VH-VL binders against Probable ABC transporter phosphonate/phosphite binding protein PhnD2 (phnD2). Designs and how they scored, part 8

Target 1, 264 residues: Probable ABC transporter phosphonate/phosphite binding protein PhnD2 (phnD2), of Prochlorococcus marinus (a3pdp9)
Amino acid sequence: SADPDKLIVALIPDENAATVIQDNQGLKDYLTEAFDKEIELVVTTDYSSMIEAARNDRLDLAYFGPLSYVLAKAVSDIEPFAARIKGGTKTYNSCIIGNTKKGVTSFDDIKGTTFALGDPASTSSRLFPELTLAENGLTKGKDFQGVFLGSHDAVALAVQNGNAQAGGMACPILKSLKKKGVIDPSKVTTIAQSSPIPQYPWTMRSTLSPELKEKIRFTFLDLDSDKVLKPFNADGFASITDSDYDGIRKAGKLLGLDLSKFVK

## First folded at step 23 (VH-VL)

Design f3
Fold by ESMFold2, fold request of step 24:
Structure f3 (fold): chain C 264 residues (1-264), chain A 121 residues (1-121), chain B 106 residues (1-106)
Amino acid sequence: as target 1 above (264 residues)
Amino acid sequence: QVQLVQSGAEVKKPGESLKVSCKASGYTFTRYYMHWVRQAPGQGLEWMGEIYPSGGYTEYAQKFQGRVTMTRDTSTSTVYMELSSLRSEDTAVYYCARDHWYDTSGYFDYWGQGTLVTVSS
Amino acid sequence: SYVLTQPSSVSVAPGQTATISCGGHNIGSKRVHWYQQRPGQSPVLVIYYDSDRPSGIPERFSGSNSGNTATLTISGTQAMDEADYYCQVWKDYSYVFGGGTKLTVL
């Protein structure tokens, strides 16, 4: 339906699902009131499952990471419309982290170690960590062993606990985990930050009616509620277009990513 | 302060090869694609290709595939472009340009001074 | 291959507003960048991301992008603005330039 009574809203599983749902409860309530529609939040098992759900037209709105968006856009009729603003920018960074007790404080200390990665389709816990290491002379499979742990919080915990010597994850998520006390700052060292990454895009299926699509865009861009913005860690929302993710497409091609490995 | 300094003008004969250098300074060389763009006399800008200095990945415009080779030396922060089997229509000013690409659709934020290559029989 | 179309020339009197178009199929879904090239000089970025100005570019330069047309606008045009102007996009791992527009200030 082009104007359904219920909107299925998928959220990328970049952290524990309960956390992801809780952080978006304010948005769910806001959209329910703004649209006078039922809003169902869903969190898939992994990034590939979310991409597949979009491919099969199961989603009305979807909050992807940048790389998972690019992969989903290649196989789905979706369009991006909004991204958060934080600190005056529509960008964020990936952090390269190391275990403090094991003395992992520089790129050279990563050689010969196990490096924790999130989901294979993650931007800031896979693509940009690998890119940042390559920029500093380290190649996955040659200079270190990469292991996929599924989510950003799993990466952080593995590094803190010493199950991996180093890892890569979104800097904003690391900061949040430290503030919550999940990560002890004395146990996890930040080695470096990546180049800027475009913020996670909010997307909608292109088959929604033009009137509903415009209402969705306006509702996000006009949003100023602390109940929504604080848990989402945002100062507001700004418009975006597909071309804002061209750099992610270039990074994927540079690293030889194969789309067929992410869609079943 | 970002600077891109290119090698000097060259005069070549048809069938020869040219090799232009572009030395970068003032930024992290391995984080940015470097591009080559040429401009024939009285003509517009023509993209030739790109190189990513970290690892040496290249992509060439279809028109130049098979004739162009781009390389880099990370120890000197220098990119090279070689164009083989030169013809008179290869007479142009050759520019290197840095690509700001990570978080947007790519654009050229800094350009070299240009290198005039004249192909004359 | 993706094509960007620009007028070959635009003439304006000093103080008038110059408008330079860049046509392309669905260009409004892309980000458009603009370069100024004065005679005998390298190109210089004057607008990026459709409408943003690099440091040192006067506020009289502005840009927009919608539908099939991106536009560079120069208000209060001055003699020093006389140059060639190129639009550029990224498409399918290639960099595409418009043919260039010669701005003459008479």
Scores: ipSAE 0.480, ipTM 0.816, lowest interface PAE 3.5, mean pLDDT 92
Fold by OpenDDE, fold request of step 24:
Parts: structure tokens; sequence; C-alpha cells
Structure f3 (fold): chain C 264 residues (1-264), chain A 121 residues (1-121), chain B 106 residues (1-106)
């Protein structure tokens, strides 16, 4: 249906599903009221599953990471329309972290280690960590071994506990985990930050009615509810276009990713 | 501050090759694409290609495929552009330009001073 | 290949507003960037991301982008603004420039 009574809103599993769902309850309520529709939040098992769902036109709204978005866009007709804005900025950074006790506090210390990554389709827990390491003369498979753990919090915990000596993850998530007491700052050292990454894009399927699409855009862009924005740590949502993620496409190409085919 | 300093003007004959250098400073060299853009006399800007210093990945405009080679020296933060089989039409000012590429659709935020290359018999 | 179309020339009197267009298919869905090039000088970024100004660029420079046309606007045009102006986009791993517009301040 172009105007369904129920909207499926998909979220990537960058953290455990419970946390993701909890963080988006405010948004769920807000959208329910704004659209007078049932809102179902869905957290997929992995990034690939979300891309596949988009490809099969099973999602009405979807909150992708940048890389997963461009991958999804390559195989589906989704329309990006909004991203978080904080302090006038629509970007975030990827962080490379190391186990403090094991003395992993520099790029050189990452040599010979097991490096924890999130999802293969993760921007800040795969793409940019690898790029950042490469920019500093470290190559996966040669200088360190990579392991995919599925999520950012898994990466953080692995590094903290020494199961991995280093890892890559979104800086905002790291900050949040520290604030929550999940990660002990004394046990994890931030080694570096990546270049700015465009924020997660909200997308909608193209087959929604023009009227509904416009309403969705307006609702997100006009949204000023603290209950919604606080979990996002955002001042609001700002308008975006597909072109805002051209850099992600370039980055993907650097890693040898075929955007037309998801490759792990 | 970011600076891009190019090599000096050159005069070439048809059939020869040119090689222009661009030394970068004031930023993390390996993190930014460097591009080459040329401008023939009285003409507009023409994109030639790009190089990512980390790894040396390159992309060239179709027009120059097989004739252009971009390289980099990370130890000196220098990018090179070589154009072979020169013809009179290759007479132009050649610019290196840094690409702000990562968080949006790429644009050139810093430019070199340009290098005039004259190709004449 | 993607093509950006600019008028070859625009003329404006001092103090008046100059408008330079950049046409492209569905260019409004792209991000357009603008460069100023004075005679004998390197291009200078004057607008990026459709409407943002780099540090040091006067506020009289502004940009917009919608539909099939991006626009560079120079309010209160001054003699020093006489230059060539180029729009630019990214498309399919290539960078595309417009043909350039010569702005003359009469």
Amino acid sequence: as target 1 above (264 residues)
Amino acid sequence: QVQLVQSGAEVKKPGESLKVSCKASGYTFTRYYMHWVRQAPGQGLEWMGEIYPSGGYTEYAQKFQGRVTMTRDTSTSTVYMELSSLRSEDTAVYYCARDHWYDTSGYFDYWGQGTLVTVSS
Amino acid sequence: SYVLTQPSSVSVAPGQTATISCGGHNIGSKRVHWYQQRPGQSPVLVIYYDSDRPSGIPERFSGSNSGNTATLTISGTQAMDEADYYCQVWKDYSYVFGGGTKLTVL
C-alpha cells in the first residue's frame, strides 16, 4: 500500500536490540501521533538483513548507517530525507580504541593484534576503522587480524575485556557506553578518530504516496520534541540528499567493495 | 594552514611527456584525495583524475585514460601527474586540488598555484 | 556524461545583484559547489554544499539549488567580483565542472 495504516520502521543493530528499541520509543510515540498510524519498530539481526529487507520493499522507514545505506540504495529504491544534526553538524566520527592494560595505545601497538570490527557493512565499525588504519600504514591481514563481532557495543566490550586488543566503533556510542558505565574509561584507550562521517540517514520507500512522503519529511524536519531528540543526542533532524553520501561510496570503493553486490 | 605548492612551468614538444608535482602541507596527507584539474587558455576547468595517497588508488577521467598517470610519495607529501603523448591541445595550466570528500559530495577546498605547460612544435 | 550548463557571460552594474545559473538534470538532488577564478589566479571555493560559505568569503555570496538549476548570487556586486565562476558536482566517481561564466562588472 502507498498509504498503509501501519508503518514498519527499521533500525540497524549497531547496539543490542533492547537498547536500540528503547532509544527509539520516543520516536515511535511521536510518529504514532503525528501520522495517526501504527508504528512498528524493527531491529534486524544484522546489517545485511536490513539491506535485504529494503531490497524486498518490506520497510516503510529505515534508519541506516551510511555504508549500509549506499549498499541498500544500490539494490532498492529508497529515498533519504533526514539526518541528525547536533551543534550545527551532521557528522560523527569513528574511533579506534585499544586495551589500556595490554598497552595498546597507539597505531604501532595495533600491529600483531586482533582488531575487533562490528558488522561488515558498518561505516564506523568497519569501513572507516580500516581506512584510518590504512592511512596510518596498517593493513588488515598483514599487520593485524580482523574479527567481526556484529555490533559496536560488542566491539567495545571485547576491547575492554582484552578479547580483542583493539577495535573500531562509532565515537558517540563509545561515549554513551562510558556514560552508562558499561565501558570503563580506564580500561579502553581512544587511539584515533576518523574523518567526519555523514550522519545516519533516515530513508523511506519510494512507493509511499507523495502526500505521505511529504508528511514524513515535514514531521522529521519540524521535530523539536526533547523526548525524541534526547536519545539521539540531537538538536533536530536536517534535510539530506543521496549526494551527501557520495563520500561513503568513494570510501567503499577504496576498500574494494562492490556497491552493487554486498561483499563481506 | 593548508598549502599546495606545484612545480614550475614547462615547455614541451608534441609526443613528449609532462610531469607536474604538487607538494602538500598543513594537513594529514594520506587522508585526502588529491585531484588534477587543467585549464586550456581561454577555456574552462577540466577534471583529469584523482589519487588517494593512502594506497595510491587512482581514478582518471575517460578522456585521459591510458595517457595519464598519477602517483604519490607519502614521505614527502607530494603528488605527481604525468601526461604522455602530448599534443598542442594539452597546452594548459594544470592545478592540483584537495578534495573534501568524506562527509559530502566532494569539492575542492584548496588549490595549487597552477603549472603552465606549453606544448608547441 | 553529466553536463552542467552555465551562461557564457553575465553583466552587472556595481552595487547590483548578479545571478549565475548552473543547469543540470535533477541537479537539485546533488550538491553543487562554486568556484571563483580571477584572471591569472587559481580557482577559489566560494560556495560549497549548495549554500555554505567558506571562511573568508563575503556574505554577499550565496547559493541555492533546486530542481534543475543551481544559482550563485552575488549581492552588492563589486569590481573585485569580476571573474569567472564555475559550478561543480560529483557524478559516478567523476567530477564535473560547468563551462564557466564570465561576470563583468560594468
Scores: ipSAE 0.924, ipTM 0.961, lowest interface PAE 0.5, mean pLDDT 96
Fold by ESMFold2, fold request of step 24:
Structure f3 (fold): chain C 264 residues (1-264), chain A 121 residues (1-121), chain B 106 residues (1-106)
Amino acid sequence: as target 1 above (264 residues)
Amino acid sequence: QVQLVQSGAEVKKPGESLKVSCKASGYTFTRYYMHWVRQAPGQGLEWMGEIYPSGGYTEYAQKFQGRVTMTRDTSTSTVYMELSSLRSEDTAVYYCARDHWYDTSGYFDYWGQGTLVTVSS
Amino acid sequence: SYVLTQPSSVSVAPGQTATISCGGHNIGSKRVHWYQQRPGQSPVLVIYYDSDRPSGIPERFSGSNSGNTATLTISGTQAMDEADYYCQVWKDYSYVFGGGTKLTVL
């Protein structure tokens, strides 16, 4: 329906599901009150499952990563509306990390090693790590072996434990994992940061009523509650449009990413 | 300080090829697309195509597909544009331009000085 | 095949406000960039991302974008603002320029 009594809100599984749900509990409560609707949070198994759910019109709101958004937009009637602001910007970076004990501190040290990646449809744990390595003369399959571990926290743990010598993941997630004690800062070094990446978009299905869509946009843009913002690692939300993700489209095409691989 | 310095003006005959260079300095050459844009006398700007220096990936405007070739030399931070089978209609000023692209729709933040190529019999 | 339409010319008196339009189907869903080209010179970016001003561009330059029209606005127009102005978007892996507008300050 165009104005359902219950909204299905999908969250990209960029970390383990318990963390993702906990970080969004405040937002769930806020939206429940603002809309006078039931809010159901959903965390799918992987990014492609979330893309398929959007393609089949099973989601009302969806919090995608930038690349997974671009893939979902190509096959779904969705529109982006808000992204978080942190430190005065709507961007973040991917971090190239290395295992300290194995001495992985430069791009040259990545040659011949196993490089941990997140989900195949991830921006900051797949697309931008591969782009950043290519910019520094390293080609996946020729100069290093990529291993897909599904999530950013799995990448960080694999590098810390030495199961992979290096990896790529969102810098803000790495910082959070260090602060929570999941990652020991002495065991993981940051080799480099990627070029800026547009922040994860909040999206809604375009088939919601115009009145509900406007209310959703306003509710996010007006949000100033620390109970919501602090767990989400945000200072607030800003308006976005589809064209803010054109650079992600270019990066995917540049690296030869086959979009059909992510949709059945 | 970003600088894009192009090769000098050229005079060509129909059927020949032109090759213009653009030497970049003051930034990380491999992180930015470089574009070629031309402008015929008294006319507007026309996008010809782009190259990403890191791997040499190119994208050409449909009008120039099959006639244009873009290359780069990362050791000298230089891009090249070659246009073959020249016609008098190819008389133009040819510009290189740097693309800011990662986090938005792309725009040209720095331009070369332009290279006039005249094609006449 | 995406087309950006600009008027061929705009004339204003010194000190007046000039507006230069850039028409395109659903251009409000895109980010529009504007370039100034003085006679015999290379183009110079004057507005990017619809309304942002690069360092060194006077504050009298501003931009907006909604619906099917993006607009470059120059307040307090001066003789040095006489130039050609081009809008530009990215669409489906291509870069599209408008036809250009000659601004004359009489």
Scores: ipSAE 0.474, ipTM 0.810, lowest interface PAE 3.3, mean pLDDT 92

Design f4
Fold by ESMFold2, fold request of step 24:
Structure f4 (fold): chain C 264 residues (1-264), chain A 121 residues (1-121), chain B 106 residues (1-106)
Amino acid sequence: as target 1 above (264 residues)
Amino acid sequence: QVQLVQSGAEVKKPGESLKVSCKASGYTFTRYYMHWVRQAPGQGLEWMGEIYPSGGYTEYAQKFQGRVTMTRDTSTSTVYMELSSLRSEDTAVYYCARDHWYSTSGYFDYWGQGTLVTVSS
Amino acid sequence: SYVLTQPSSVSVAPGQTATISCGGHNIGSKRVHWYQQRPGQSPVLVIYYDSDRPSGIPERFSGSNSGNTATLTISGTQAMDEADYYCQVWKDYSYVFGGGTKLTVL
């Protein structure tokens, strides 16, 4: 249906699913009121499952990461419309982190270690960490052992606890985990920070009616509720377009990503 | 300051190869794509391909696939473009240009001075 | 392949506003960049991301992009603005230029 009574809203599992759902309850309530529709939040097991759901036209709205968006866009009729803004920017960074007790504070210290990665389709916990390491002469499988832990919080905990000596994850998520006391700042050091990465896009299926799509765009862009924005540490939402993710496409090509690994 | 300095003009015969160099300075050479763009006399700009100096990854425009080879030397911060099996239609000014891919889309923020290559018998 | 269409020439009197169009299917979903090339010189970036101006480019240069048309606008046009102007996008791992527009200031 082009104007369904219920909207299926998928959220990328970049952290524990309960946390992801909780962080979006304010938004769910806001959209329920604004659209006078039932809103169902879904969190898939991994990023590839979410991409497959979009490919099979099972989602109305989807909150992807940048790389998972690019992969989903290649096989789905979806369009991006909004991203979080803070301090006048709609970008964020990936952090390379190290265990302080094991003395991992430089790229050279990563050689011969276990390096924690998030989901294989993650921008800031896979793509940019691997690219950054390669640019500094470190090749996965040759110079370090990469392990996929599924989510950003799992990466941070593995580095803190010493189960991996280093790892890559979104800098804003690391900051949030430190603020919440999940990560002890004295146990995890930041080795490097990536170039700016475009923020996670909110997307919708292109087959929604034009009137509903405009209502969705306006509702996000006009959002100023602290109940919704404060959990995100955000000033609001800004418009985006597909070409805002061209840098991600180039980065994915540079790493030699095989699209077939992420869809069935 | 960012500078891209290209090798000098060349005269070639059909069937030969050309090789143009572009020496970069004033930035981290390995973190930006380098492109080659050509311009035939009286005509517009034509993208030929790109190289990422870290690792040497290349992508070529379909028109030049099989004739163009791009390489780099990271110790001298220099990229090279070689075009083989030259024809008179390959007479052009050849530019190197730096790509800014860390933004939302790629554009060319700095250009070399251009190298005129003339292909004639 | 993806095509960008520009008028071959535009003429304006000094001090008037010049408008150079760049047409493409759904170009408004892409970021458009503009280059100035004076006779015998290399191209110079004058607008990127549709409307952003690099350092050193006069404020009289501006840009917009929506629907199927991107536009470069030069207000208060001066003789030094006589040049060829090219629009450019990224599409499918390729860099696509428009055919160029010769701006004449008479």
Scores: ipSAE 0.187, ipTM 0.702, lowest interface PAE 5.9, mean pLDDT 90
Fold by OpenDDE, fold request of step 24:
Structure f4 (fold): chain C 264 residues (1-264), chain A 121 residues (1-121), chain B 106 residues (1-106)
Amino acid sequence: as target 1 above (264 residues)
Amino acid sequence: QVQLVQSGAEVKKPGESLKVSCKASGYTFTRYYMHWVRQAPGQGLEWMGEIYPSGGYTEYAQKFQGRVTMTRDTSTSTVYMELSSLRSEDTAVYYCARDHWYSTSGYFDYWGQGTLVTVSS
Amino acid sequence: SYVLTQPSSVSVAPGQTATISCGGHNIGSKRVHWYQQRPGQSPVLVIYYDSDRPSGIPERFSGSNSGNTATLTISGTQAMDEADYYCQVWKDYSYVFGGGTKLTVL
């Protein structure tokens, strides 16, 4: 249906599902009221599953990471329309972290270690960490061993407890985990931060009615509810286009990714 | 202060090769793509290709594929562009231009002073 | 290949507003950048991402992009603004320039 009574809203599993659902509960309620529709939040098991769902036109709205978005866009007809804005910026950074106790506090210390990554299709817990490491003379499989743990919080915890000696994750998530007391700042050292990365894009399937699509765009862009925005630490959502992620496409190519295929 | 300083003007004959250099300073060399853009006399700007200095990755415009080679020396922060099998139509000012490879990718924020290459029999 | 179309020339009197168009198929879905090139000089970025202005560029320069047309606007045009102006986009791992517009200040 081009205008269904229920909207499926998919969210990437960048943290554990419970956290993701909790963080988006305000948005769920807001959209329910705004659209007068049933809103079903869905957190997929992994990034690939979300991309596959998009490919099969199972999602009405989808909140991707930048890399997962460009991968999804390559195999599905989704339309980006909004991203978080904070302090006038629509960007965030990727962080490389190390286990402090084990003395992993520099790029050189990462040699010979197990490096924790999130999802293969993750921007800030795979793409940019690997690129940053490569820029500093470290190559996965050669200089360090990579392990995919599925989510950013898993990366942080693994590094904290020493199961992985280093890892890559989104800096905002790291900050949040520290604030929540999940991660002890004294146990995890930030080794590096990436350059700015375009924020997660909200997308909608192209087969929705033009009227509904416009309503969705307007609702997100006009959204000023503290209840919705506080969990995201955002001032609002700003308009985006597909071209805002061309840099991600370029970065993906640098990493040797075929954007027409699912990332493994 | 970002600076891109190119090599001097050259005169070439048809069939020869040109090699222009671009020395970068004032920024982290490995974090930016370097591009080459040329401009024939009285004509517009034409993109030739790009190189990412960190890994040496290159992408060339289809028009120049097989004839252009871009290289870099990270120790001197210098990029080189070589164009072979020169023709009279290759007479142009050649520019190097910087493009950030992250969120600011897609445009050229700094340009070299240009290098005039004249191809004549 | 993707093509950007610009008028060959635009003329304005000092103090008037100059508008330079850049046409492209669904260009509104792309981010457009603009360069100024004075005679005998290298291009200079004057607008990026449709409407953002680099540091050092006067406020009289502005940009917009929608539908099939991007526009560079120069308010209060000055003699020093006389130059060639080029629009540019990224497409399929290539960089595309418009044909350029000669702005003459009468």
Scores: ipSAE 0.758, ipTM 0.884, lowest interface PAE 0.7, mean pLDDT 95
Fold by ESMFold2, fold request of step 24:
Structure f4 (fold): chain C 264 residues (1-264), chain A 121 residues (1-121), chain B 106 residues (1-106)
Amino acid sequence: as target 1 above (264 residues)
Amino acid sequence: QVQLVQSGAEVKKPGESLKVSCKASGYTFTRYYMHWVRQAPGQGLEWMGEIYPSGGYTEYAQKFQGRVTMTRDTSTSTVYMELSSLRSEDTAVYYCARDHWYSTSGYFDYWGQGTLVTVSS
Amino acid sequence: SYVLTQPSSVSVAPGQTATISCGGHNIGSKRVHWYQQRPGQSPVLVIYYDSDRPSGIPERFSGSNSGNTATLTISGTQAMDEADYYCQVWKDYSYVFGGGTKLTVL
């Protein structure tokens, strides 16, 4: 049962890495004080690299997206423990967006276009966009050309600039990009939202000592610091379980997702 | 316009097998899970399992594991359910039902007419 | 192993509001779906995702879900609403039905 003096904390690269690290400086400081340990924040180049790091027991804490968590859980000894709360809920939505100037404002306008996707292992920037398009009669490779741009902010920028005519991404990230002035709301139209998606899980490796695991759970659940919460866009944290992500497992199977393509 | 049409009623003896068919029309057969749900006389609905017609992936309820087999024929848009080693407790109406799944849950938006299978000696 | 509990029967006068409960541990974190089954007929979906109504289902059917209880509500209950009603969730790769509630309109 491990109780290391340094904790390696990985953050999913769903936006530019510098932004992800900056938005989590308050969390790093909070955890350093609460645990009396060195905290190293890590952002991998892609979701698959983060899954492999977890598989090889190189991470102590990891903040995954829902699908990347499911993929990592299948091959790693990890456990989820907390998810952020916003507006009284532990869920979020995926947004289908279109370039306003090019008149991409409906599902029919997506036919024959380039559709921007994030990381191949992304829930709201890959899995749910493809499911939503399929429900509306649009098949990737037949009705539109999908391109993987790696991150949600890259998807939003490509749609705004017209480099892709449409795209799929997390609605909360789109809202944040609009508030920061990165995305001009007049240039990007929201075509649809998905059904609710369970929020990104915080996870820890199961081989940490029971005492440390209890401390980690309590520290997140008791967190009410605005210095931490506001950059993280959260009202607080709540407990979660692995079964909260069973719907994501079913959705992945529905698309015929092959786990071996994401993990070696 | 979605229709699920099942094979006719059957009478079976204990120890035999049953095989019920469900022919789908009015939608893209390979893009939706198909399920089997049964209802014993005077009882509630009981989920038996599912098949995804594209590729033939199946998941069975634990109670039926080892006795149930679900298959499909994509050329005729038909799903089959076979239940072996029948007992009198297997007397029921057997329904096929189409799953609509999105995000975190699925529900049955269309049902077949049901097939009564009676198991008696 | 997840269990949904429904009352065996509910009786209402015509024109009254019927409520049918579906109890389950933390069911408020799940999406609840409801089916109507008239005698000798197949089930029909009447509510999905807690509160959404399929096309063709009258507005007098509504649903809610919070805490440990989901509820199907039928306002202005009519004789044609007399049927068995089942709630359903998805949990752990399984589709779980409640035991059913017989609605009688007297």
Scores: ipSAE 0.000, ipTM 0.494, lowest interface PAE 12.5, mean pLDDT 89

